Miniprotein binders against Phosphatase IMPL1, chloroplastic (IMPL1). Designs and how they scored, part 2

Target 1, 311 residues: Phosphatase IMPL1, chloroplastic (IMPL1), of Arabidopsis thaliana (Mouse-ear cress) (q94f00)
Amino acid sequence: VLSEVSDQTRYPRIGAKTTGTISPAHLLEVVELAAKTGAEVVMEAVNKPRNITYKGLSDLVTDTDKASEAAILEVVKKNFSDHLILGEEGGIIGDSSSDYLWCIDPLDGTTNFAHGYPSFAVSVGVLYRGNPAAASVVEFVGGPMCWNTRTFSATAGGGALCNGQKIHVSKTDAVERALLITGFGYEHDDAWSTNMELFKEFTDVSRGVRRLGAAAVDMCHVALGIAESYWEYRLKPWDMAAGVLIVEEAGGAVTRMDGGKFSVFDRSVLVSNGVLHPKLLERIAPATENLKSKGIDFSLWFKPEDYHTEL

## First folded at step 10 (miniprotein)

Design bFF (from V10 with Y18F D21F)
Fold by ESMFold2-Fast, scan of step 10:
Structure bFF (fold): chain B 311 residues (1-311), chain A 80 residues (1-80)
Amino acid sequence: as target 1 above (311 residues)
Amino acid sequence: MTPEELLRQAQELMERAFYLFRQGDYEEALELYKEAIELLLQALRLETDPKERRYIERRIELYMERAERLKEIIEEMKRQ
């Protein structure tokens, strides 16, 4: 069975080797309950009327995001009152001396949610000493008239599940037969222009590159085997913590976009089905090194002060 | 048994079921999930706080989803 994930041996695994005093099963139950609870809040909001004014849509997004976050926080705190929690925009709650850090995105893909476009999710990951230990992502599918969800989950060393069934990355071994995904930030700097060049190059040589707008969904699609790779510059820990573990546990590879060992606090991610990873890095890694030489900052970010890591 | 004791025992059974599932011992895992669900249902009958009741209900839903999936896997294995 280990042979099914042999491609991971090319790159350092990012998943936690141990979860300390709390079992992987207990962490998994809590990430799943937390993500499900947040998703129930989001599901209540999906059919609310979309106001034509920009301010009205912004209020719906903000209210839904805050309510989902509150619901998730209640589940986490109820089970682990002494754990550290990192939410969107670097909001930190709890004890910084904790080995456990919860990375929560209560509504990933807010633009898609605002428009009723079916690519958004609730994402909950927990790290042990900086390494992903357990994860759950609840993806919203269908869209208006037919909303539904898919639930993804993983524990470090335990494999990845979608709706309770084991999932694995695709076996596609040629870029020419690959469906790829990327994302773009709102800042139009050198990283943006570099990724537009990568988008153009990979669009030409692959089956296509998608720009869907929800990082957790994009990573889960790689884990499910319906896309071969996802990469993006300047993702934050709450964008990545759950999805990267789900990809790795589905047999995929996870690195920085320069090919280096990934941490949740890094500013770039490349996930793939493993077999294509070296082929993707042939183009992506030199482009990323060029950005470093131009002074683009790739130092760790959003790591809570005093949070102890084994990175 | 108090609700807290029932919830603790259900948690222990769930953890054992989780490891049995990972080892491919699906029938044993299913039996432990069934026991855990029964303990959660007992806790739900004793609980009066609405927030605590809703939390227990969500745990029951999760365990039932896992049990249903195990039943499907077991049935598929017997078919093959």
Scores: ipSAE 0.600, ipTM 0.883, lowest interface PAE 2.1, mean pLDDT 89

Design bFW (from V10 with Y18F D21W)
Fold by ESMFold2-Fast, scan of step 10:
Structure bFW (fold): chain B 311 residues (1-311), chain A 80 residues (1-80)
Amino acid sequence: as target 1 above (311 residues)
Amino acid sequence: MTPEELLRQAQELMERAFYLWRQGDYEEALELYKEAIELLLQALRLETDPKERRYIERRIELYMERAERLKEIIEEMKRQ
């Protein structure tokens, strides 16, 4: 167990070293309650009609996303009225001088949700001075006629849990035996083209590459040990904040796609089981450097203007 | 005891149970979660606001999930 942890220390830890005046236990309870509350809203919507009499799928998605966000915000504000919140749909709410930043994705995998495909989640992470402190992801599984959920959680230095059970990344040590995951954004730019080439290359040398469509789910699957790696360009803080902590606390590695130290405000991420991380970077890092040379912007984004970070 | 007092005491017990679990003191952690659940059930009985009741119910569900997991760990450790 100790030897497994020591292998992962080759990459900089991203989790918060302290949580200030609020205990890890309290932060964990609130991220779990927030994610659970949002998930209850989503669960009520999974069997609603997918038809045009309700203005189609887009209205159902938008209504569910907004209702889930409102439910999550209420839990966070009830417990920590002075904290800063970054939500996709709500933007920035609260005191920019707060050391605590909540990154929420009230419905990750909206296309999957719209179609009833069983790969979407509610994701809630909290940062302390820019570093992940606690996280929870509620994954939706089963699909039509048998919907269920699976809950992931972690605190910095506390390990990762799935339905209350300790989880660990896989020990797979060869790419040829690996199951990999990636994702793609809407814009078909140089990053999209480059990742399509990586998808082709990795498909040829691994057991396969999946494109499931929900970043938080993808990262949790790496943490659970059922996939060896996930990478994607152009992710936002709410896509990553919870999942990256869960991967790190499960014994995995988290870096930028060029191999540098990761920040939640970076535009892309590479997570893995740790053992494969250097082998994955052999292919991914040169591709990422090539994108930088073509003028693709990898500067930090969505960091609130006055939010203090120790990155 | 007021609902607010009961919820505060349940929170304190939960935090102690959390650290005991991390230390491997599973049986002691389980007893504290059971006590915290009892306090939350008492708070739920006194609470009349539907929204607050649902929030307490979610906390009970969370603590019950943790208690069930601790029971599984304890039983596994007693096996062999």
Scores: ipSAE 0.546, ipTM 0.859, lowest interface PAE 2.3, mean pLDDT 89

Design bFY (from V10 with Y18F D21Y)
Fold by ESMFold2-Fast, scan of step 10:
Structure bFY (fold): chain B 311 residues (1-311), chain A 80 residues (1-80)
Amino acid sequence: as target 1 above (311 residues)
Amino acid sequence: MTPEELLRQAQELMERAFYLYRQGDYEEALELYKEAIELLLQALRLETDPKERRYIERRIELYMERAERLKEIIEEMKRQ
């Protein structure tokens, strides 16, 4: 741990400084069991026939998402009946007076899942007073005929693991040698147009920009060191909570796209290998400031009304 | 011992193994995971509810994955 201190002291760490009365080991076990249980549901569905009709594909995605969410919720509630849960399909469940908020994405990358494209995941993060405390992401790899999974996990201050092995971000120190990732929402507004221009500009100066379609997978790839950065506007807490902790614990940097201190409830995220972070912000931060000047809303969102945070 | 008590003891052993792993005490951590797995297997033999049995099976799988990883680390260190 001491020999792995990175230059990340340049950016505020987002991970929880304590986990309160529940040990990091216990939180880690539960996020891993929850993600594993949801992933088992998704794995049962990966080889089901893909109907060509919109309704058939939509039903498969919706049914799988709901079943995965139910499986995750059962594990969390069995261990912590009084915790607050924020899930994509279920919304807000539980007591907002809890210091612990579980942010779950039972099927990240639903379009990829619908097509059998091997880039989707189950993502489970838990926050303590608004700050990520533990995380697990189960990534689906291989695709048709050879489906498999890869499990990522982290605790605040504890480092990041992939299939039980310690992982670290890359040491790539030039954008010209970097593989970058981004994503896009479906609303074609100023934020979408701005990120399309960033995509074009970064494609020209780097080894390439990927648009894979699953935020948790994209962040885990940065943590694993096979990509140097990921950024996106208007991700929700369940899209980010697990992945940002895994990146930070792998030695990466996490900020808003304006360079400010990140929280899970912010509407922009930039993750990187740390060393490239200032160079990426030179292009991204001015673009994000310009969006604020145009009236794009970057206020906190999806924070449960009474949830106490120490952001 | 009841299934509930066995599961509680397995949890305590897992938490101790976690901190031993962090301290680099891999052999001791592995032994505690082996003990925890044995307690979970005992709980599984006593449990009749299918839903509870599946939950215990998932915990066994997780602990076994951690134990196998510890074996690999120990073996790699001995080879060096």
Scores: ipSAE 0.605, ipTM 0.874, lowest interface PAE 2.0, mean pLDDT 89

Design bLW (from V10 with Y18L D21W)
Fold by ESMFold2-Fast, scan of step 10:
Structure bLW (fold): chain B 311 residues (1-311), chain A 80 residues (1-80)
Amino acid sequence: as target 1 above (311 residues)
Amino acid sequence: MTPEELLRQAQELMERALYLWRQGDYEEALELYKEAIELLLQALRLETDPKERRYIERRIELYMERAERLKEIIEEMKRQ
């Protein structure tokens, strides 16, 4: 019929086409159990007295982050003792020859967590030969006096869920009606300056740009259809692995900020509801190309040396 | 049956349930999740290691959340 929804697969899919010998359902169960286990650790800490006194920006990691990571690692290792795990510092744990790479962020939005601001998450993704295979993100909502969580999950080709309910990106087709999200990281370099200009420009032409401070939450909000797009330079694999699959499986588009095919090892990400993607790239892609001409490095990073990929 | 055997059987049922859910066979998927939960409860009864018990409890909670969502979908469809 004439009302059939337009194809949103214009951009190359990033999700794994197969998960090998381990079923998507089994991977889904383990990413959800791992994220839930980490989230229980974080939930126990949300109302503890806040010590926000850390040396510089590099010392924001808390005892909660480490305890959450240990809990998540225990779940993954118990189920798949031979899989690779990529830690926050780029450290590799487990069998380097494995086709499965777990990318874990035990506490995304550490600054928000430190202040009790309700935008942080536990994020767990697993890649098969470099491509996202399954994902779960547990988002913390409410804030002081009313903390709660909601759970996002996806498998490659299986769709995206929020608390077990199917979710889909928004149908918003004009930037002027869009709510957008971005982030800036801690480095004040040319990429930071360029993204501040993009923030200013898009703030002027859209319904607004949010800077919430947790990449996994930001991507899940796009997948849920309550924001139209999220972009950021210099995210690491653990920042992106789960959220990008959840967006894609909710019907969204995922590319690098130059419009090229995305890998979780890339240094830029643009996620959107699909229909707005070309309109966003019209401004974002030239700005990203300009950064390359100024010597900003966009080569792959944090890909383990012995990890076999189909990228 | 050992806890490990029960957990493997529960996993197989869960995999079948997820497949049926994706096909729109919500009532059959719900019955398989209920069976998987019963197997997990049996495993929890037999398990004495605190860490393993906690793991089984979280798996039960996950399956219960899935079963509750399927019940909601089925109820809405019956009203339509």
Scores: ipSAE 0.190, ipTM 0.675, lowest interface PAE 6.0, mean pLDDT 87

Design bMW (from V10 with Y18M D21W)
Fold by ESMFold2-Fast, scan of step 10:
Structure bMW (fold): chain B 311 residues (1-311), chain A 80 residues (1-80)
Amino acid sequence: as target 1 above (311 residues)
Amino acid sequence: MTPEELLRQAQELMERAMYLWRQGDYEEALELYKEAIELLLQALRLETDPKERRYIERRIELYMERAERLKEIIEEMKRQ
C-alpha cells in the first residue's frame, strides 16, 4: 500500500539538496577515483606476512593506513585544491572556508585487515555544507588466497550503485525475518553495555545479529539488501559519511538512534531498509534516551571549526 | 592535445552521459562513455608520468564499468 510505504519511510533525508557549482557527476567521479586509489594501496598489503607480535601487526596497519590516506589525498587535491578534508582522528587539511568537506577512512576495519578477515573497506564521502553529496566505498571480500573487491557509490538524489549496478534495500517487513548488524567501540562504558543488551534482545527476536567490525561495509550491506539494519554508538564522521548516503540512495532510512534527524557529526546512527525503521526504534530509541539521562554525551563532534553547515 | 585537455573533454562527455542515464537514455549514454574512454586511452598514450598514468588507468576502469552496466541494462530491456 502507498500509505503504508509512506508511513514507514517518513524520515528527513540527509543527502545534500544541491552541490553548488560542482556537479554531482563530477563529485561522484572523484570520490570513486579516490576510493579506488586507496583500495589499490590496501590490496598491495593484503597478502603481506602477519606477525604474531602486536607491534608487527600494528606497524603493518599503520603503514597501510597512512599510504592509503596519502593516495586518497593526492586524488582529492589534484581535482579540488581548495576543498577541506577531514581524516581519521580529526586531522584537518585544506581550506576551512570551503563548502566541501571530504570525510575519508583510508582503512575501515583495521582489526579485520590485521587478521586477514574479509570485512574491511576504503570509504570516501564528500559533504556540501554539512550534507552528504557523493560517496564511494570499496569493500574487500574473499580473504586469503582469493581477495577481491566490490565498489559502492552514490550521489544525493542519484541513487546507489554496486559495481555499476543499481541497488536497493530489502523489502523485509518483519523483524523476525531480518538479519541485523551492529558494532561496538573499544570503551566498555554504559553505551557499550546498552548496546550489548540491544544485541541480546534483537538476537532473540530476529534471524540473527552480526558484528562484522567495519561500519562502511555494514552500511553497504544494508544498501545492498543482504541485511535489514545496522546501528552503532560513537561512530566518527569518517566512519559514516559515505555509508549513510549509499543507504539513503538505495531507498533506506537514516536517523540517530533516538530517532532524531541524523548528521554526519552525530554520535549514533541507525540505518535500515526503511520499512523496519519504526519497529527498530521502538526498542532502540528508549535505550538511547536512557543513556542521555545517565549523562552520556551525544553532542556533535569532529565538525571542523568554521566549516559552514546547513544542519 | 595535452593529456589534461583530453581528460577535461572526457569528463564533459561523462557528465553528459550521466545526465542521459538518469533520463533513461541508456543507448545514448553508452555511446558517450565509449567516446570518453577513447579520449582517456589517447591521454594514456601521451602520458609519461607513472603516477598520472595510474590515475588515467583507474578512470578508464571506472568508465568501462559504467559502459558494461549500460550494456547489461540495454540487453535486459531487449529481452523483455
Scores: ipSAE 0.254, ipTM 0.717, lowest interface PAE 4.9, mean pLDDT 88

Design bWA (from V10 with Y18W D21A)
Fold by ESMFold2-Fast, scan of step 10:
Structure bWA (fold): chain B 311 residues (1-311), chain A 80 residues (1-80)
Amino acid sequence: as target 1 above (311 residues)
Amino acid sequence: MTPEELLRQAQELMERAWYLARQGDYEEALELYKEAIELLLQALRLETDPKERRYIERRIELYMERAERLKEIIEEMKRQ
């Protein structure tokens, strides 16, 4: 078969056990078409002149983000007019009584897009009763003069694909041989400073830590096996919904940064190749518990008020 | 058939093809994708709304990409 799920996963799986009345094949087609449609909008904008003024670059980013979002919403609504969509800053579109919640990031890595740096993506995930059911991420590669894309996809229990080929996480079993990834939010609070300390520690003991600036790309790189782990505090559901399913279906592990069971509405994520997960948590979990002891809020966020979940 | 009927039939064939591919039945899956693509092409010929035509074109591209991957798998298996 093209895809196969590992029964040896040590950590609780996050993927939906069922997709209800809509088949996984149908959900997959729609997430792929939605992501592809958004990516076509973004691709049209990658070769537009970069105005050197802050206003010009900001306008290009905002216009591209909005156009990509509109294109994605059109595909989703055309197929599922009654589904719930989680928009920017927690805005809700549709009826909260739906079991299906679409989490979309129409342009992940906006700073990279603004500079023409080849690490940004369109990310579309759909949850069934709070659990990821299907996902697609279109990654932009190459950069100026040679832009191209590669498409990642997954269904819960269906495995992960990159451009139609089955992918798997790496088998690296030592942190000293690992390439790690992290990211940083804009707020310079205790979580930010704690992650800077983790960055320093892991840089010293691994082959290196990257900060590429697009969460969906970072997670897809773990799924593809070209990096061993990614972690970050304070990601929103649209940053994570697709990438976490793709990692899990590629054979990876997904938890909160305290090692607890992950939900898309959690405020921390640790993804890895699985075998390194306990070794990473030895360092990351105590740091995260220390943040809780300082009063940092890790309660669920951006979960629509009336949305029913089986978390 | 109306465009709507053609699109519905193509959807049904795609779902069957997808499950067959998962079971390793690549040759049957490929034939069903080819059949689905033909139905989408017929729907595209009948459709006059530019927005609907573009959506059908994207579905054709997706199915053609899936069919191409299956063809590559089948060819590789035959060479072994």
Scores: ipSAE 0.700, ipTM 0.911, lowest interface PAE 1.5, mean pLDDT 90

Design bWM (from V10 with Y18W D21M)
Fold by ESMFold2-Fast, scan of step 10:
Structure bWM (fold): chain B 311 residues (1-311), chain A 80 residues (1-80)
Amino acid sequence: as target 1 above (311 residues)
Amino acid sequence: MTPEELLRQAQELMERAWYLMRQGDYEEALELYKEAIELLLQALRLETDPKERRYIERRIELYMERAERLKEIIEEMKRQ
């Protein structure tokens, strides 16, 4: 209905219209507690002496990722033993008949984490019948000698918060005044090459494009109003589930890169402050259609086989 | 009263506080957050398992952060 359309855009809302038998407040508490618990594991790891050899850094990343995931899983299972959980690398745990699917990224921005670069996060989202219901992202800021965190959260229809304060997307209405963000993944295929051309084009016409390296952080920065848009090809559900809800609840727009209705199981996303969304799609949508015509697969991925969705 | 019973009651108060906050009833919401925090502190005093104590401590911290933000909102509204 009217409340499902963003004030700044006219794109379908992606947030769950209901959360079933579990209240939004209860889902929010558990999502925040889970993200906080994972973040405490990551914070302990960033303050340890760093072995800068390739093997030492790789082990630190793997150990931290696994410990953070275990901590998050413990919180979720303690509160909802019968819910379905999708972790990074596609690991599925729990009851496939559950309407609730937890999408967990225990350490988003592992390359940044490995280098001590202050752009990584713990991201926890929960879906109800395929649609985001509640979300929390704990962003790591400051860097070596001054590490701190910034916590984002949202419920469907409840608005978005940063450290308990209500946030909203920017009102910037021209691309030439916009700060944009994108990412490139590790596969150097047609999607990568196409996005490099979009990066070049948007760099020329905007105030600049950032490549920060953590999708959840990038989306939270759009929600906070310090950037106007983020887009990327080949994202997984755990990369997107929390961030997209936070953007939408901050008044932003979320679509597929062809402008269609977004699902967290889509392989790409375009988020924006809303008012710029049509202008961004003028350049992005034709590039996306061209990739489809070349046979690049845009079908849904990582949706658990028996998970019921109302997409 | 067991720690688990105290934690359940604290959660019920938090849910009521959340709805009151959405309705703009900030002062009533703050009082419920304070009651919830008191119950969590009681649970922490009774709990002996280190893992359970850390879990309760994290919930106390979360509720305290929410209560502090709500105090700031109330104070800001009183100025104007």
Scores: ipSAE 0.521, ipTM 0.852, lowest interface PAE 2.5, mean pLDDT 88

Design c65D (from V10 with E65D)
Fold by ESMFold2-Fast, scan of step 10:
Structure c65D (fold): chain B 311 residues (1-311), chain A 80 residues (1-80)
Amino acid sequence: as target 1 above (311 residues)
Amino acid sequence: MTPEELLRQAQELMERAYYLDRQGDYEEALELYKEAIELLLQALRLETDPKERRYIERRIELYMDRAERLKEIIEEMKRQ
């Protein structure tokens, strides 16, 4: 059966095998409360007037991002005052000797938010010794005049939920029947041009490739089974920490774009429904290897100094 | 009981409910979630700080969302 084929596709699991002294249930409650609290701030801002000047839109984005971040930090610190926190600017707060690292993106998809396009999210993940332990993503859906949210969550080994219902990746077993997603970095370098070529190639052989603009949403859509894969070069830890766990716990596969074992601090990610993962890597892995041969840096980044990992 | 004691007991019940839920023991998990919600509601009635009240309300909303889903799962299982 298709589900058995998917189960046979086994890539190294990235989820934490233990959460130490704090239970998975407690970590789950706090990531969900944190994401929910940040999302309430964002929801208050979705219907604010959009100033047509660039400065006006930029100010709204910055103010909303900052307010959402403050709300999330308050929830995390209230529950775990000694944990380490990494925000989107690479800012580090808390005890660097902590085994727990919170990776937060208070507003993923800022361009979409600025335009009122319904593809943005609040993303909160927590790592134990470098490995994802619990995650929640609150996705904004509907758009102007009908805003609503969809909540995703997962714990390592606990499965993935969407609005409290268990979710699983799709059973699609052919690229020709797949809906794929990718994104692009701000730098127009060799990685950008390589991914544009991958976009062209996969558009030709699949049902289509989407470029939606919010990494956490894109990964959650793979976990939900409405898309088969997402890949992107040069994502930061806060872009990925929650989404990768949600995909893995929904039965998906997570690797680097060269097929190697993924960590949140890697500079590339490929997530899929599992069964398509080898077929996707046939095209993606050689392209990624070629970038390495051209001197593109794929070393770990944004790992806090002194943060102890089991990577 | 103080609000703090009520919140601690609710947390303990929620953790037990979580593990039962993950094992597929939905009916027992639902009963524990219902008990946890009752304790949170008692804490909310005693709390006067608006910020702390909103925090408790968010916890109640999370527990209620899962409890409502468990009711749906249990009903579907009975029909099968």
Scores: ipSAE 0.713, ipTM 0.912, lowest interface PAE 1.4, mean pLDDT 89

Design c65F (from V10 with E65F)
Fold by ESMFold2-Fast, scan of step 10:
Structure c65F (fold): chain B 311 residues (1-311), chain A 80 residues (1-80)
Amino acid sequence: as target 1 above (311 residues)
Amino acid sequence: MTPEELLRQAQELMERAYYLDRQGDYEEALELYKEAIELLLQALRLETDPKERRYIERRIELYMFRAERLKEIIEEMKRQ
């Protein structure tokens, strides 16, 4: 059974073992309502006429991002006024003594959104003492003239759903049969160059590597079993919090790109269908160690100063 | 009952339905979702604030979606 198979994985589970005084069901309802509310804002925006100038597109992105964030914040605060929220470039709202940290990305894939390319999402995750507890991602599909959504959700220990149906990672056991995904940050430094080389190497040995441009979507595609792996350097907590739980609850594996135990506050992530994880790490882990040797900083980031974590 | 009391009771029924669904008790879970939806509809009829009404509508949509999925699961299991 899938849960029995996941118990045999060689990689530590990242999902919260308990959610404290708030039930998983309540956390799930609120992440789903929050993501849905943000997605309604984004859906209204995708059908607006576009100004093709850079400034016009930039203003649309900024306005939509802010409106989506406001909508998500209203839902979270209405339900949990004393919880801690991390959003918008590390902005922190709420009680630093809270065990619950909400990591929200009101518009993941802003470049894709700006161009009407159908790969962007609203992503909402909640952590309990640093560990993902519940998650929802609303993915935008179709594109101009036929926009629609897929809704992903998960609770720690509860499995993963897509549009209400249980999902699982693929069983693909050879890299040569795998469809892989990666992404690139805006900074073109040694990490960027290293990942370009990984992109080239994996393109040669797999069915292909995609660069879709929305981390939450990429992770949900691994959870859905339509891709075998996703990796990227220098993602922020709001990029990862929901997607990593959805992958793990679909039976996948989640580590840092050096193979170490993953935290939402780490600066690299490798998610996979589990069975391919060791094969991917054979190349990715040495490349990541070389970056550390070059002085690239992989210390934890965007963790609120007073936020208590168990690991 | 006040809208606040109706919303609280709907929440309690949803939590019970969630755990029954996870245990594979789909028929019992469906009945609790139906009851929760009725309480939310009652709250919606009493609520006058547009933002609060929209929030209740979103909860109804979520619970209805889950109830429909449970109906499909139950029907599929009966066919097997």
Scores: ipSAE 0.716, ipTM 0.912, lowest interface PAE 1.4, mean pLDDT 90

